# VH-VL binders against q9h9l3, part 177

Target 1, 176 residues: q9h9l3
Amino acid sequence: PRKMVAIDCEMVGTGPKGHVSSLARCSIVNYNGDVLYDEYILPPCHIVDYRTRWSGIRKQHMVNATPFKIARGQILKILTGKIVVGHAIHNDFKALQYFHPKSLTRDTSHIPPLNRKADCPENATMSLKHLTKKLLNRDIQVGKSGHSSVEDAQATMELYKLVEVEWEEHLARNPP

## First folded at step 10 (VH-VL)

Design G69 (framework fv_fezakinumab)
Fold by ESMFold2-Fast, scan of step 10:
Structure G69 (fold): chain C 176 residues (1-176), chain A 120 residues (1-120), chain B 111 residues (1-111)
Amino acid sequence: as target 1 above (176 residues)
Amino acid sequence: QVQLVQSGAEVKKPGASVKVSCKASGYTFTDYYMHWVRQAPGQGLEWVGWIDPDSGGTFYAQKFRGRVTMTRDTSISTAYMELSRLRSDDTAVYYCARDYGSYPYYFDYWGRGTLVTVSS
Amino acid sequence: QAVLTQPPSVSGAPGQRVTISCTGSSSNIGAGYDVHWYQQLPGTAPKLLIYDNSNRPSGVPDRFSGSKSGTSASLAITGLQAEDEADYYCQSYDSSLEAWVFGGGTQLTVL
């Protein structure tokens, strides 16, 4: 069987004027949407901007959060050797300071057949919220209390499953 | 055009430290990782580490941990590599190289190199 | 020692074909990481020649091609020219070392 997981990360603002994105939560789900990992993560730098409206992160979540170095080790153990699905996944990998093989990476923001199913231009970068509503008839990222990385990871896996057969066949014939 | 301009050659004694600079131009400095790679005379390429100019985050090859420090100054688009407690076998040309900005995996532009000679 | 294994030298006559191998392991090329190739002319910095196994940057002639299979990769140079005389290095990423890794380099001599 294929070993496949989906990941979604939440970032907070660190550095000058909070412009640097630092990992503050990571959720990983398996093929069926079961949670394999979901932890708040403490950045090594001072948090300037919690970006709570989008991240859902508040100061209280940081009190007993897992230090970045430890969380990273745990996450990489789960990702290594697996097909990893994400949406705009480059941002997640950058926040993790992790380099996953491109041949084992699936980015639902860059899969032309998925955009086609959603009646969107094939080369456009559509939001996870839009694709999920259009293709799964489900509302995610609702309200102003922040996103759930578990919900986002689950939606991302379900979106990928809609095009999995045709996209894997495409990749086999047209290796990246 | 993209350019990476490195500082000039250095001659150091064993036990000293050296700091090499790499000034970037022709692109947005904070969008690309900067790597450091060295090459001893007549030898192959050896990766030293990287810095993310945006976050200031760094990662060093195990061999250099405790002796290397990478920093950057975004106001002048310059990356620095400092190597301490120099040994004669640290004699090498040190290159900075830009990581391809999206999905950073290969080095598309390289500096011309800085020769660091460590001798008594 | 280099993490990726290349032959130390290869040679050919003008117009001939040469291939340069790059052998890795399960933690790098075998793990699915792409292979990149650099050309280093004497006294110069390395220059990107092939990226992501088989792609050429603008300005690299189609005489240069790359391929990857299993834990190994190859660089092929057809129609050899005197100007191709250089050192060639393969590169990948190693997940166990969390490091970019290079081959030991191959000196190409055009006879």
Scores: ipSAE 0.530, ipTM 0.851, lowest interface PAE 2.6, mean pLDDT 91

Design G7 (framework fv_fezakinumab)
Fold by OpenDDE, second read of step 11:
Structure G7 (fold): chain C 176 residues (1-176), chain A 120 residues (1-120), chain B 111 residues (1-111)
Amino acid sequence: as target 1 above (176 residues)
Amino acid sequence: QVQLVQSGAEVKKPGASVKVSCKASGYTFTDYYMHWVRQAPGQGLEWVGWIDPDSGGTFYAQKFRGRVTMTRDTSISTAYMELSRLRSDDTAVYYCARGSYSYGYEFDLWGRGTLVTVSS
Amino acid sequence: QAVLTQPPSVSGAPGQRVTISCTGSSSNIGAGYDVHWYQQLPGTAPKLLIYDNSNRPSGVPDRFSGSKSGTSASLAITGLQAEDEADYYCQSYDSSLEAWVFGGGTQLTVL
């Protein structure tokens, strides 16, 4: 079996009106929740909106931030060949301008057994915060200081572990 | 053949500007970053900056910010580096070098270099 | 002066093994950024010799090998040949400087 990691990214707004989502932080944890990567990332374009209340990103975090191209390279090296777990992970990959093979991707926002376990409609898209509270009895993304990508990545991994066996069996029978 | 062809040697006076070109061939120009590295006579290598030919995004070393401008023309697969307010210590061979689109770390293709001499 | 420290020169006889060290800090090699090596023959542009610490591009003999540990990297050349006489540069990225950085270069002389 392949190694498994969980990823979570924070984005800021760039472009004329800040409507472009640009990667500003990325966190990667291993199966045990150990942090493999956690860096602030400097977008190639001027930041118009830090989206601090959600992203947790402030201007001071960008002072020594890793340039996007460098960070992207490091992140891709970590992800290559691994099963990557995330929540609404398509957003993370889009921000990274990288798409991991579907067969090696696990999106906790689209795992029916996980929703079922949380007493949610199987085909609904539930938030990471809600699933974490319901299934792990843990509060994440609290306050107005913004998200912690490390915390979110760890929660995502723990959620997946709850349904790992069942879901992996399902995928084996129904490969994407 | 995969190669980078740079413009010819330049002689400039202090305070002037120089614009060096680098034409890529044999590969998709926009699939790789273009770095610029210079080397003063008898000295080591110094990174100047990079440009993403696809987006036009740039990132310069702190030392050169305010004096260097990198551009590209995708229609002719050519990157440009312009250095202004030239000083004698800007005398160097300037290389364009291809960086991986995915990682951007190593420079796997180099131009032959362009000598820029700054003298009064 | 260079961010990465290399010995100014090394020498060896044909057939011998030589090593070139590249010493960085916690903001570059020690921060986990990969190290690359370049060979520059006299009067020519640098050529990629080793990438990502220990990988050889096609065409590079297996006599050349790279390694990384802690805040340092090393280039090893076995079976030294006359054509190996050149300058060698290590390269990495420094997060504090926000720049690609090179070693000062090592001149290898084959005796």
Scores: ipSAE 0.013, ipTM 0.600, lowest interface PAE 9.2, mean pLDDT 91
Fold by ESMFold2-Fast, scan of step 10:
Structure G7 (fold): chain C 176 residues (1-176), chain A 120 residues (1-120), chain B 111 residues (1-111)
Amino acid sequence: as target 1 above (176 residues)
Amino acid sequence: QVQLVQSGAEVKKPGASVKVSCKASGYTFTDYYMHWVRQAPGQGLEWVGWIDPDSGGTFYAQKFRGRVTMTRDTSISTAYMELSRLRSDDTAVYYCARGSYSYGYEFDLWGRGTLVTVSS
Amino acid sequence: QAVLTQPPSVSGAPGQRVTISCTGSSSNIGAGYDVHWYQQLPGTAPKLLIYDNSNRPSGVPDRFSGSKSGTSASLAITGLQAEDEADYYCQSYDSSLEAWVFGGGTQLTVL
């Protein structure tokens, strides 16, 4: 059996007018929700917009943050060869400049049975906050001080576990 | 029409630099990565690198690091590949090609190619 | 040397079936990365023929099919026609090189 992890990343705005999304934090948890990785990451470019309300990142977090190239190497060693679970995970992979195999990727924003359990249209893209509240009766991303990528990664793994057996059987019969 | 239009053929001397352009039309330029692939006469395809037109981020094959630079201008939907310190074995047709950064990873749209000849 | 291994040539008569193999390793096809196939007619740019192992872009005849198993993939062409004479390239992604990789190409001759 192949090992499974869940990932969530936080991005800050760099480049002109803070338009570019640059990796500034990454959290990875194992199947049981234990933290395997959680670091603040220093973008190679000047941060224009911390996007603190969503990212939870403040200037103080950058003081001892791991440089992007070093952090990326550490993260990729954890992800390689594993089934990686995330929510709208292509955004996280883009921020990492990383290409994970489609057959080993599980995106909880695009799993029809998960939406069905939440009484949502199967082909809709639902937020992590909404699915977590509906299916786990848990409030995440509360308040205005930003999100916890650890909390988001843990919620994402728990959501996937609700449909894991059904979805893995579907993928085995209908390879992506 | 969805297409990639490349600049014309170039003849360069060893040690010179060449800059090839690739103008995208018919789709949102910033929604796809732009890849560069070369093909020496009578040889196979060799990947050079990619640029993300949205972020300006780049990644190059190890063989070309230090000699290749990829840039873009979003105002004119154009990507550029500049190769410096040219050698005779850099003689090739250089293609730009569109690729998704989510899932697939195939190159579904190609420019017609730019022949770069390096000789003295 | 190309990272993915293809036979340098293959041949068949009109109406026959030919297959072109593409052999990778644990860091590319064996790691789960999809295989894509390109057709290149003389003097032209490559054209996407098959993507994500077995899918056809619009306009590609169903005579062309792809498959993947383990560390290898194959392209099958049935009902071979003279206009199928071309070079065929497989492509995947390699996690150790962090690069798109191509096969060395297979020249198809229709006898």
Scores: ipSAE 0.781, ipTM 0.903, lowest interface PAE 1.0, mean pLDDT 92

Design G70 (framework fv_fezakinumab)
Fold by ESMFold2-Fast, scan of step 10:
Parts: structure tokens; sequence; C-alpha cells
Structure G70 (fold): chain C 176 residues (1-176), chain A 120 residues (1-120), chain B 111 residues (1-111)
């Protein structure tokens, strides 16, 4: 079988009024949940809004953060050729300026069987926090200090593993 | 009524630079990547690069790095491609094209093209 | 040279079927990236004909169809008509180049 990883990114606000989302942290875990990558990343543009309540990013994290271009190269080496699991993963790929093949992408916000197991409408986009609580009985993204992208990536992989056999069979019969 | 309107033809000397514009209308400019593709006379299509109008982020094909700069102005929904240190083999029709979706793989809407002629 | 390989020309008579191949490698089509097809009539910009291997945009007749297998893709045109005479380009993404890549183009002549 092809190797699988899960990714979660944190973004800060750049550009006018901080409305542009720029990559500021990326975490990647393997199938077993072991951390393959976890770095704070320095955006090429001035940070207007750290969005700390959600991102967990503070000014001190940027002091020795890996520059975007270098971090991107490291991340893409890990993702290339693998099945990549994420939640609303299009946001992560956009922040990375990266184009992963659709056939090797698994978005836990758009897997109908996963929503069905959570007693949610099959075509609704449910939050990672809700699915993790409902299906894994685990609270993530708790507190007021922002999210842990490692925790989110690990939860995302575990969620995918609940439907992996069913979903891979579906994709084999109905290629994306 | 989605359309991309490009600036007019240009004639340049070798060593000069050219800046082509592409004005978008009929959709939210910042929701789609803008690609640039060129076609030399009688030749095939060659991808130059993309700009994300939302972030201003850019990525260029290896061949053009150091010579091409892509920018945008969100207030007028216009993307620009500037190519410097022009050579005669840069003579081509330059197209802007919109990425079909958030993955930006297919190009669903194309400008009519801007002919750039580089000659001595 | 183009990264994706297409035959330079193909021909058929009205009403017949033609197929145009597009051959890639392990870093593009073989890596799982989708294949898209464009039709370019003389003197015009390319027009999206097929996207994501086999999907037709609104307004494209069902006599145009696409398929993908392994490192290659194919465009099939059935019921050939005179107005199909054009250049056809396949396109994908290449992970090694981090670039959109095109085939060299195929000139379709309707006899």
Amino acid sequence: as target 1 above (176 residues)
Amino acid sequence: QVQLVQSGAEVKKPGASVKVSCKASGYTFTDYYMHWVRQAPGQGLEWVGWIDPDSGGTFYAQKFRGRVTMTRDTSISTAYMELSRLRSDDTAVYYCARGLDSWSYAFDIWGRGTLVTVSS
Amino acid sequence: QAVLTQPPSVSGAPGQRVTISCTGSSSNIGAGYDVHWYQQLPGTAPKLLIYDNSNRPSGVPDRFSGSKSGTSASLAITGLQAEDEADYYCQSYDSSLEAWVFGGGTQLTVL
C-alpha cells in the first residue's frame, strides 16, 4: 500500500487588515501518529494579526522560525508521493502554495461515511473538533492559547483510520 | 459573463521589458489563481507561472525565474506579468488564464492573448 | 521539447472516431495528477474541452470524452465534424518541476 501522512497547518493574518492567511506553523504525522515535521514558519510578509486564539502563534514563535521558502521545500519532500490526510485540507495546500494529486488526497471534512458515523448530514462540513469528540471521545483545541497542529494532525489521522477500508474501496470503484 | 481582458500587442527590442495586463470581471478576483501561458508562433503552449490574487503569492516555471514578475491590483481586479531582458525567442502570444477550482489544475477561462514581438 | 507526448497529427473523415494519446511519466500523470484537454481553433485562445480526466464543461458535446490509465491519457472524438478541425493539447501537473505541463499538441484534420 502507498504510505500515508496527516497534516495540519496554522495560519496568521497578513496583508491589508490581516485578511490574507499566511502559513505560520505546519505539523505532519505518520500513520501511527509519530511526528515527522513540526516547525514554526516565518511568512515572507509582515504579520498584521497573529490570530493567537485559534493559531496559537505568538510573536516569540517567529524569532527563530524557519523562512517560508525553506520550510515549504522540507514539507513538500515529505508529502510527495504519499497519501495526505487533512481536515479542510485545501486551506493547508493553499497556504503551502502546493498542488497535491486529488487521487492521493483525503479530506476528513468531505468523507460522507465519516459524517454518517458521527450522526451528521453526509454532505455537511463538520469541524475537526466536533468529529474528534463524537467519534474518538477526545477533546482537542481546548483552552484559550490556540490550537496544537500536532494534536490536530494526530486526530485527523485517527479519524481517517475509522473509515479507511470503506473509503479506499469507494475510491477504487469511483476514482476522484 | 466571466471574462479576462488583456492589454494590446507590444513590439520590443532585445534587452527591454514588457508588462502585460489581464483585467478580470464577472467573478470574485481573489478566489481563483491566475496563470500565464505563452505560445510562440507555430508552437505549443508553455506555462510561465501563477499568481494567487488573494495572497499576492507567485510561482514561476524554472525557465523564467529571474526574468518574470507577476503582480496584481485587487482594487481593479487586474493581474500583470512583466518579462525582462527580452530575447527574440520570447516572441509569443501571452495568455492569462483562470484556474478552474481551488486546486488550479485546469484553466477554464482564457484571455484572448497579447502578442509580444521581440525584434532588432 | 514538451513534457507530455502527443502525436503531431491525426486525421479522420466526417462521422468517424479518432483518439489522441497523451503520454506522461511518473512525476505527472503517473503520480496521479489529472489530465485536462484544450481545443484551439485557428487564431483563437485555447478552450477547455475536458477537465479532471473525463469531465465536460457546459456546452461541450458528449461526443468528446477523456480517459486516463497509468502514465497516459486519451481524448476520444466520435462523430467527427468539420468544425472539430483544430489543435488539441493535453495538460497535467508535474511534481518534480512544480509546473503545469502541456503536450506538444495534435493537429486534427477532418478530411
Scores: ipSAE 0.602, ipTM 0.858, lowest interface PAE 1.9, mean pLDDT 91

Design G71 (framework fv_fezakinumab)
Fold by ESMFold2-Fast, scan of step 10:
Structure G71 (fold): chain C 176 residues (1-176), chain A 120 residues (1-120), chain B 111 residues (1-111)
Amino acid sequence: as target 1 above (176 residues)
Amino acid sequence: QVQLVQSGAEVKKPGASVKVSCKASGYTFTDYYMHWVRQAPGQGLEWVGWIDPDSGGTFYAQKFRGRVTMTRDTSISTAYMELSRLRSDDTAVYYCARELSGYNYGFDYWGRGTLVTVSS
Amino acid sequence: QAVLTQPPSVSGAPGQRVTISCTGSSSNIGAGYDVHWYQQLPGTAPKLLIYDNSNRPSGVPDRFSGSKSGTSASLAITGLQAEDEADYYCQSYDSSLEAWVFGGGTQLTVL
């Protein structure tokens, strides 16, 4: 079978008033939730807003962080040829400046059967936190110290596994 | 309605630089990547690169690295492509085209093209 | 040279069916990247005809259809009309080049 990984990225604010989202951490886990990659990443632009409440990133994490171009190469080597699972994954791919094939992309924010299992409207975009609480009875993204991209990637893979058989069959009949 | 309006034709000497503009209207400029594609007379389409109008981030095809620079001005919803050290084989129609960032990968709207002629 | 391979020309009579192939490799179509098709009438900019392998933008007749299998894609045009005479280009993304890549183009002549 084609290998599957889950990804979650953390972004910091760059550009005018920190409104631009730049990659500052990336975590990738395998099908079983084991960490394949987890690095802090140094944006090529000056960081205006660490967005620490959400990202968990502080100035200290940028000391000796992997430069963006190097980290990107490492990440793409892991993602290439694999089914990549994420939540609102278009944001992660945008931050990576990366184009992953749609046929190999699984976005848990846009899987109708997953929302149905959570008793949510099928076409609504539900947060990772809500779906994880409802379906896995687990609280993620707790507190004010920022999110763990490892925890988020692990939760995302676990959520996908709940609908994997049904969704893969759907995609085989209805290719994107 | 979506429109991409490009600057007019240019005639340049070898070694000069050219800067082509693409003014967007009818949509949120920062939500779409802007791609540049060229077509030499009687030839096929060749991708040059893209710019993310939101971040200002760019990515260029290997062939053009070191000679092309893409920029944008969000206050006037305009993207620019500057190609330097022009050669006669850079003679082409240069198109801008949009792609929805992180959502779809087809180029759904194109400018009409800017003919750049490089001759002595 | 083009990265994706198309026949340089194809021809048909009005009412007939024609198929235009687009052959890639393991780094583009074979890697799972979607194929898009563009129609270019003489003197005009390319127009998106098919996106994500088989989807039609609003306004494109269902005479045009696309398919993808393995490392290749095909554009089918049924009920050929004189106004279909144009150049057709396939497009995908190549992970090794990190670039959008086009086929060399196929000139359709309606005889």
Scores: ipSAE 0.394, ipTM 0.816, lowest interface PAE 3.7, mean pLDDT 91

Design G72 (framework fv_fezakinumab)
Fold by ESMFold2-Fast, scan of step 10:
Structure G72 (fold): chain C 176 residues (1-176), chain A 120 residues (1-120), chain B 111 residues (1-111)
Amino acid sequence: as target 1 above (176 residues)
Amino acid sequence: QVQLVQSGAEVKKPGASVKVSCKASGYTFTDYYMHWVRQAPGQGLEWVGWIDPDSGGTFYAQKFRGRVTMTRDTSISTAYMELSRLRSDDTAVYYCARGYDFWSGYFDLWGRGTLVTVSS
Amino acid sequence: QAVLTQPPSVSGAPGQRVTISCTGSSSNIGAGYDVHWYQQLPGTAPKLLIYDNSNRPSGVPDRFSGSKSGTSASLAITGLQAEDEADYYCQSYDSSLEAWVFGGGTQLTVL
């Protein structure tokens, strides 16, 4: 059986007017929620907008941050061959410039049974914050200082575990 | 058979442009980065840049920015490198090479090279 | 000039061991980027010999081995054979240049 991890990334704005999203932090947790990886990551381009309100990233976090190329390699070594769980995970993979097999990807923003358990429309895209509050009775992403990618990755894994048996059976019958 | 087949030798005058092609076969073209590396006669290897065939995204070495353009056509699994405003010191064999991933940077499959000669 | 430093030539007799050094700096090998090695026979394209510091692709004999320490890497070739005559290039990534970088190449002569 394949191992399973959950990932959450934080992005900062680079490029013209800060419109390009560049990886600036990545957290990866195992099935039990233990941290396997959590590093601030230095983008190769100048940071125009820290997006601190959402990312939680400030200039001080970039001091001694791991360069993108090194961090990406470390992250990919952890993800390769594993089932990777995330919320709106396409954004994380885009920031990593990485293509993870769809058969090994689980996106908690697109799992109809999870929305059903939360009393939400099955095909709606619900935020991680909303699903976590409804199903785990836990408040995440609280306050003005930005999000914790560790907290988000842990919540994402716990959400997936609520539907794991049902969803894995569905995927076995309906391979992507 | 997994291979990269490049276009034939080119002779150009200074100031002209050259466009070299690299056709991939035997693997999924969009699953790997395509890098371009050149080698001047009797000299070492110099990295030019890469293209992601899936997204069309590119990244070029600073030395070539403004003169190089990389493109691809996924319908025929072909990558292209165009170098403009050629100088005599652009004379080199230009290789396409398949990149395993962005971080490791190793190139596990190489084309046979295209000789570009720039002379008056 | 090449960003990574290699000796321009190295030589050995059949059956001997040679090592080829590749010296970088804090912005490439010293920053933790992996080192790869290529073999180029006369008139041919480079061929991947060692990747990610010490791994060998299928078909590469165990006579070839790689290592990395600090800001440098080395390629070791044991049991030298005539067909090992070639140019050898190291490669890494440089964060300050934002580019893949190569060594200047080392010509190996056997005999």
Scores: ipSAE 0.000, ipTM 0.481, lowest interface PAE 15.6, mean pLDDT 88

Design G73 (framework fv_fezakinumab)
Fold by ESMFold2-Fast, scan of step 10:
Structure G73 (fold): chain C 176 residues (1-176), chain A 120 residues (1-120), chain B 111 residues (1-111)
Amino acid sequence: as target 1 above (176 residues)
Amino acid sequence: QVQLVQSGAEVKKPGASVKVSCKASGYTFTDYYMHWVRQAPGQGLEWVGWIDPDSGGTFYAQKFRGRVTMTRDTSISTAYMELSRLRSDDTAVYYCARAPDYYGYDFDLWGRGTLVTVSS
Amino acid sequence: QAVLTQPPSVSGAPGQRVTISCTGSSSNIGAGYDVHWYQQLPGTAPKLLIYDNSNRPSGVPDRFSGSKSGTSASLAITGLQAEDEADYYCQSYDSSLEAWVFGGGTQLTVL
């Protein structure tokens, strides 16, 4: 079978009024939750808003951060040819300027069986924090210091594993 | 009325630059990527690049890097493609086309094209 | 020079079935990227005919259908009509080029 990885990115605000989301950290874990990649990434544009409460990014993290172009090349080498799991993953791909095949993409914010297991409406977009608490009995994204993309990627992989057999069978019968 | 309206035909000399506009209406301009595709007379379709109207981020096909610049003005929902150092083989109809960002890859809405003729 | 390979022409009589192939490689269709098809009538812009391998936009008759297998895709047109005379292009994404790629186009002649 194809190898599977989970990704989570942290974005900072660039551009006018800090409204543009630019990649500032990326974490990738394998099927077992082992870290394959975790780097702070320096955006090519001036950072207007670190969004620290959510991103966990501070000016200190940018000092030795990997430039975007180099980080992107490293990340794409890991993602290419693999099933990539994420939560609201289109935001991560947009920040990476990367187009992954839909047939190899798994978005845990849009998997009806996962919502069903969490006693949530099948068509709702539920947060990673809510699904992780409900289904894994774990609190993630706690405190005021921002999120850990490693923690989020690990939780995302574990959530997918709860519905993997059912969802892969569904996709085989109903290709995206 | 969901549509893309492009600027009129241009005639340019070799070495000049051309700037084509594409005005969007009937949808949220920043929700879709804008792609540019050209077609030389009697030839097939060739992808030039894309711009994200939301961020202003761009990505160009290798063949056009260093000669093409894509920009947008969100206040008037208009995208622009500027091609510099024109050659005779740049003669083509240039189309703008919209696509979903990173969830869909098809071009579901096209402008009707702008003919750019490069001749001495 | 096209990245995806299509036959340059295909022909049929009214009422017949024609198929147009689109052959890619491991970096595009073979990598799992969807195939989209466009119809271009003479003197007009391309129009989306099929998206994501087999889906039809509103207004496209069910005489048009798409399929994908391995590194290739095909467009089928049943009940061929004179108005179907046009150029047809397949399109996908290529991960090595990081580019949208098109087939060379197939001219359909209705005899």
Scores: ipSAE 0.688, ipTM 0.885, lowest interface PAE 1.5, mean pLDDT 91
Fold by OpenDDE, second read of step 11:
Structure G73 (fold): chain C 176 residues (1-176), chain A 120 residues (1-120), chain B 111 residues (1-111)
Amino acid sequence: as target 1 above (176 residues)
Amino acid sequence: QVQLVQSGAEVKKPGASVKVSCKASGYTFTDYYMHWVRQAPGQGLEWVGWIDPDSGGTFYAQKFRGRVTMTRDTSISTAYMELSRLRSDDTAVYYCARAPDYYGYDFDLWGRGTLVTVSS
Amino acid sequence: QAVLTQPPSVSGAPGQRVTISCTGSSSNIGAGYDVHWYQQLPGTAPKLLIYDNSNRPSGVPDRFSGSKSGTSASLAITGLQAEDEADYYCQSYDSSLEAWVFGGGTQLTVL
């Protein structure tokens, strides 16, 4: 079986209004939830909005942050050839300026069986927090310190594991 | 010109469905989330949900889950909101409004609104 | 009924300073989520007035200002003008509801 990893990224705001989402942290875990990568990342553009309450990123985290180009290389090395699991993962790939093969991508925000299991509408994009609470009986993204990308990546992997067999069979019959 | 053009006013009976359209122009349709907000006559603003035009992903307010369906046609830069099992308290002006992304949730561009009247 | 609480109405004479409060809770403004403000002129769609607590979009005069502290936010208008007569709404995000939330709106009358 192909190796599987889960990824979660935190973004800060750059650009004149801070509306450009730039990668500021990336966490990658393996199938067992072990951390393979967890780094703060320095965007190439000036940070206008740290989005701390969402991202958990503070100015102090950027002091020794890994430059984007270097981090991107490290991350891509880990992702290459693997099945990558994420939640709303297109945002992570966009921030990475990287396109992983669709056939090797698993987005837990777009898995109808997962939503069904959580008694949610199958065609809805539910939050990671909601699905984690419903299916894993675990609270994530609590408090005032913002998200933990490691915690989110681990939750994402665990959620996918709940529907892995069913979904992989579905994808085999219906390749993207 | 950057703008959102919405479909015309609708009059519906209770129990019916309504589908409102919102056509974007002047910017890249898939670069912004499209939110829907409604306003009952003489009342305040109420968030309905959003759609990611790029992925087609949707997130609805709990109040509307099971009754609302948001879709998009990227080929014509148009978002749709369908509300089913209409009741009188669904009477409102429905607005489409864009937001930069999930975490940038200020609505910097609004349609002119679509009045939906539900009356027996 | 609205998740964020605003005064129903405020009034002021031309040239005066008025403030509109927006009171939230620990699950929205108090959780650190940003507050945005909208101006709605009679018979029109809302317009973004303030974003991310205190920032003005291009075209919005500097006599409009926003602030946030604790579980509340405030919109201040100095040098009040007749054209400022409108409804004003605050907006944020509520983590408990997993929803974008608005205040009940404040009608500003210029005397």
Scores: ipSAE 0.000, ipTM 0.538, lowest interface PAE 11.1, mean pLDDT 91

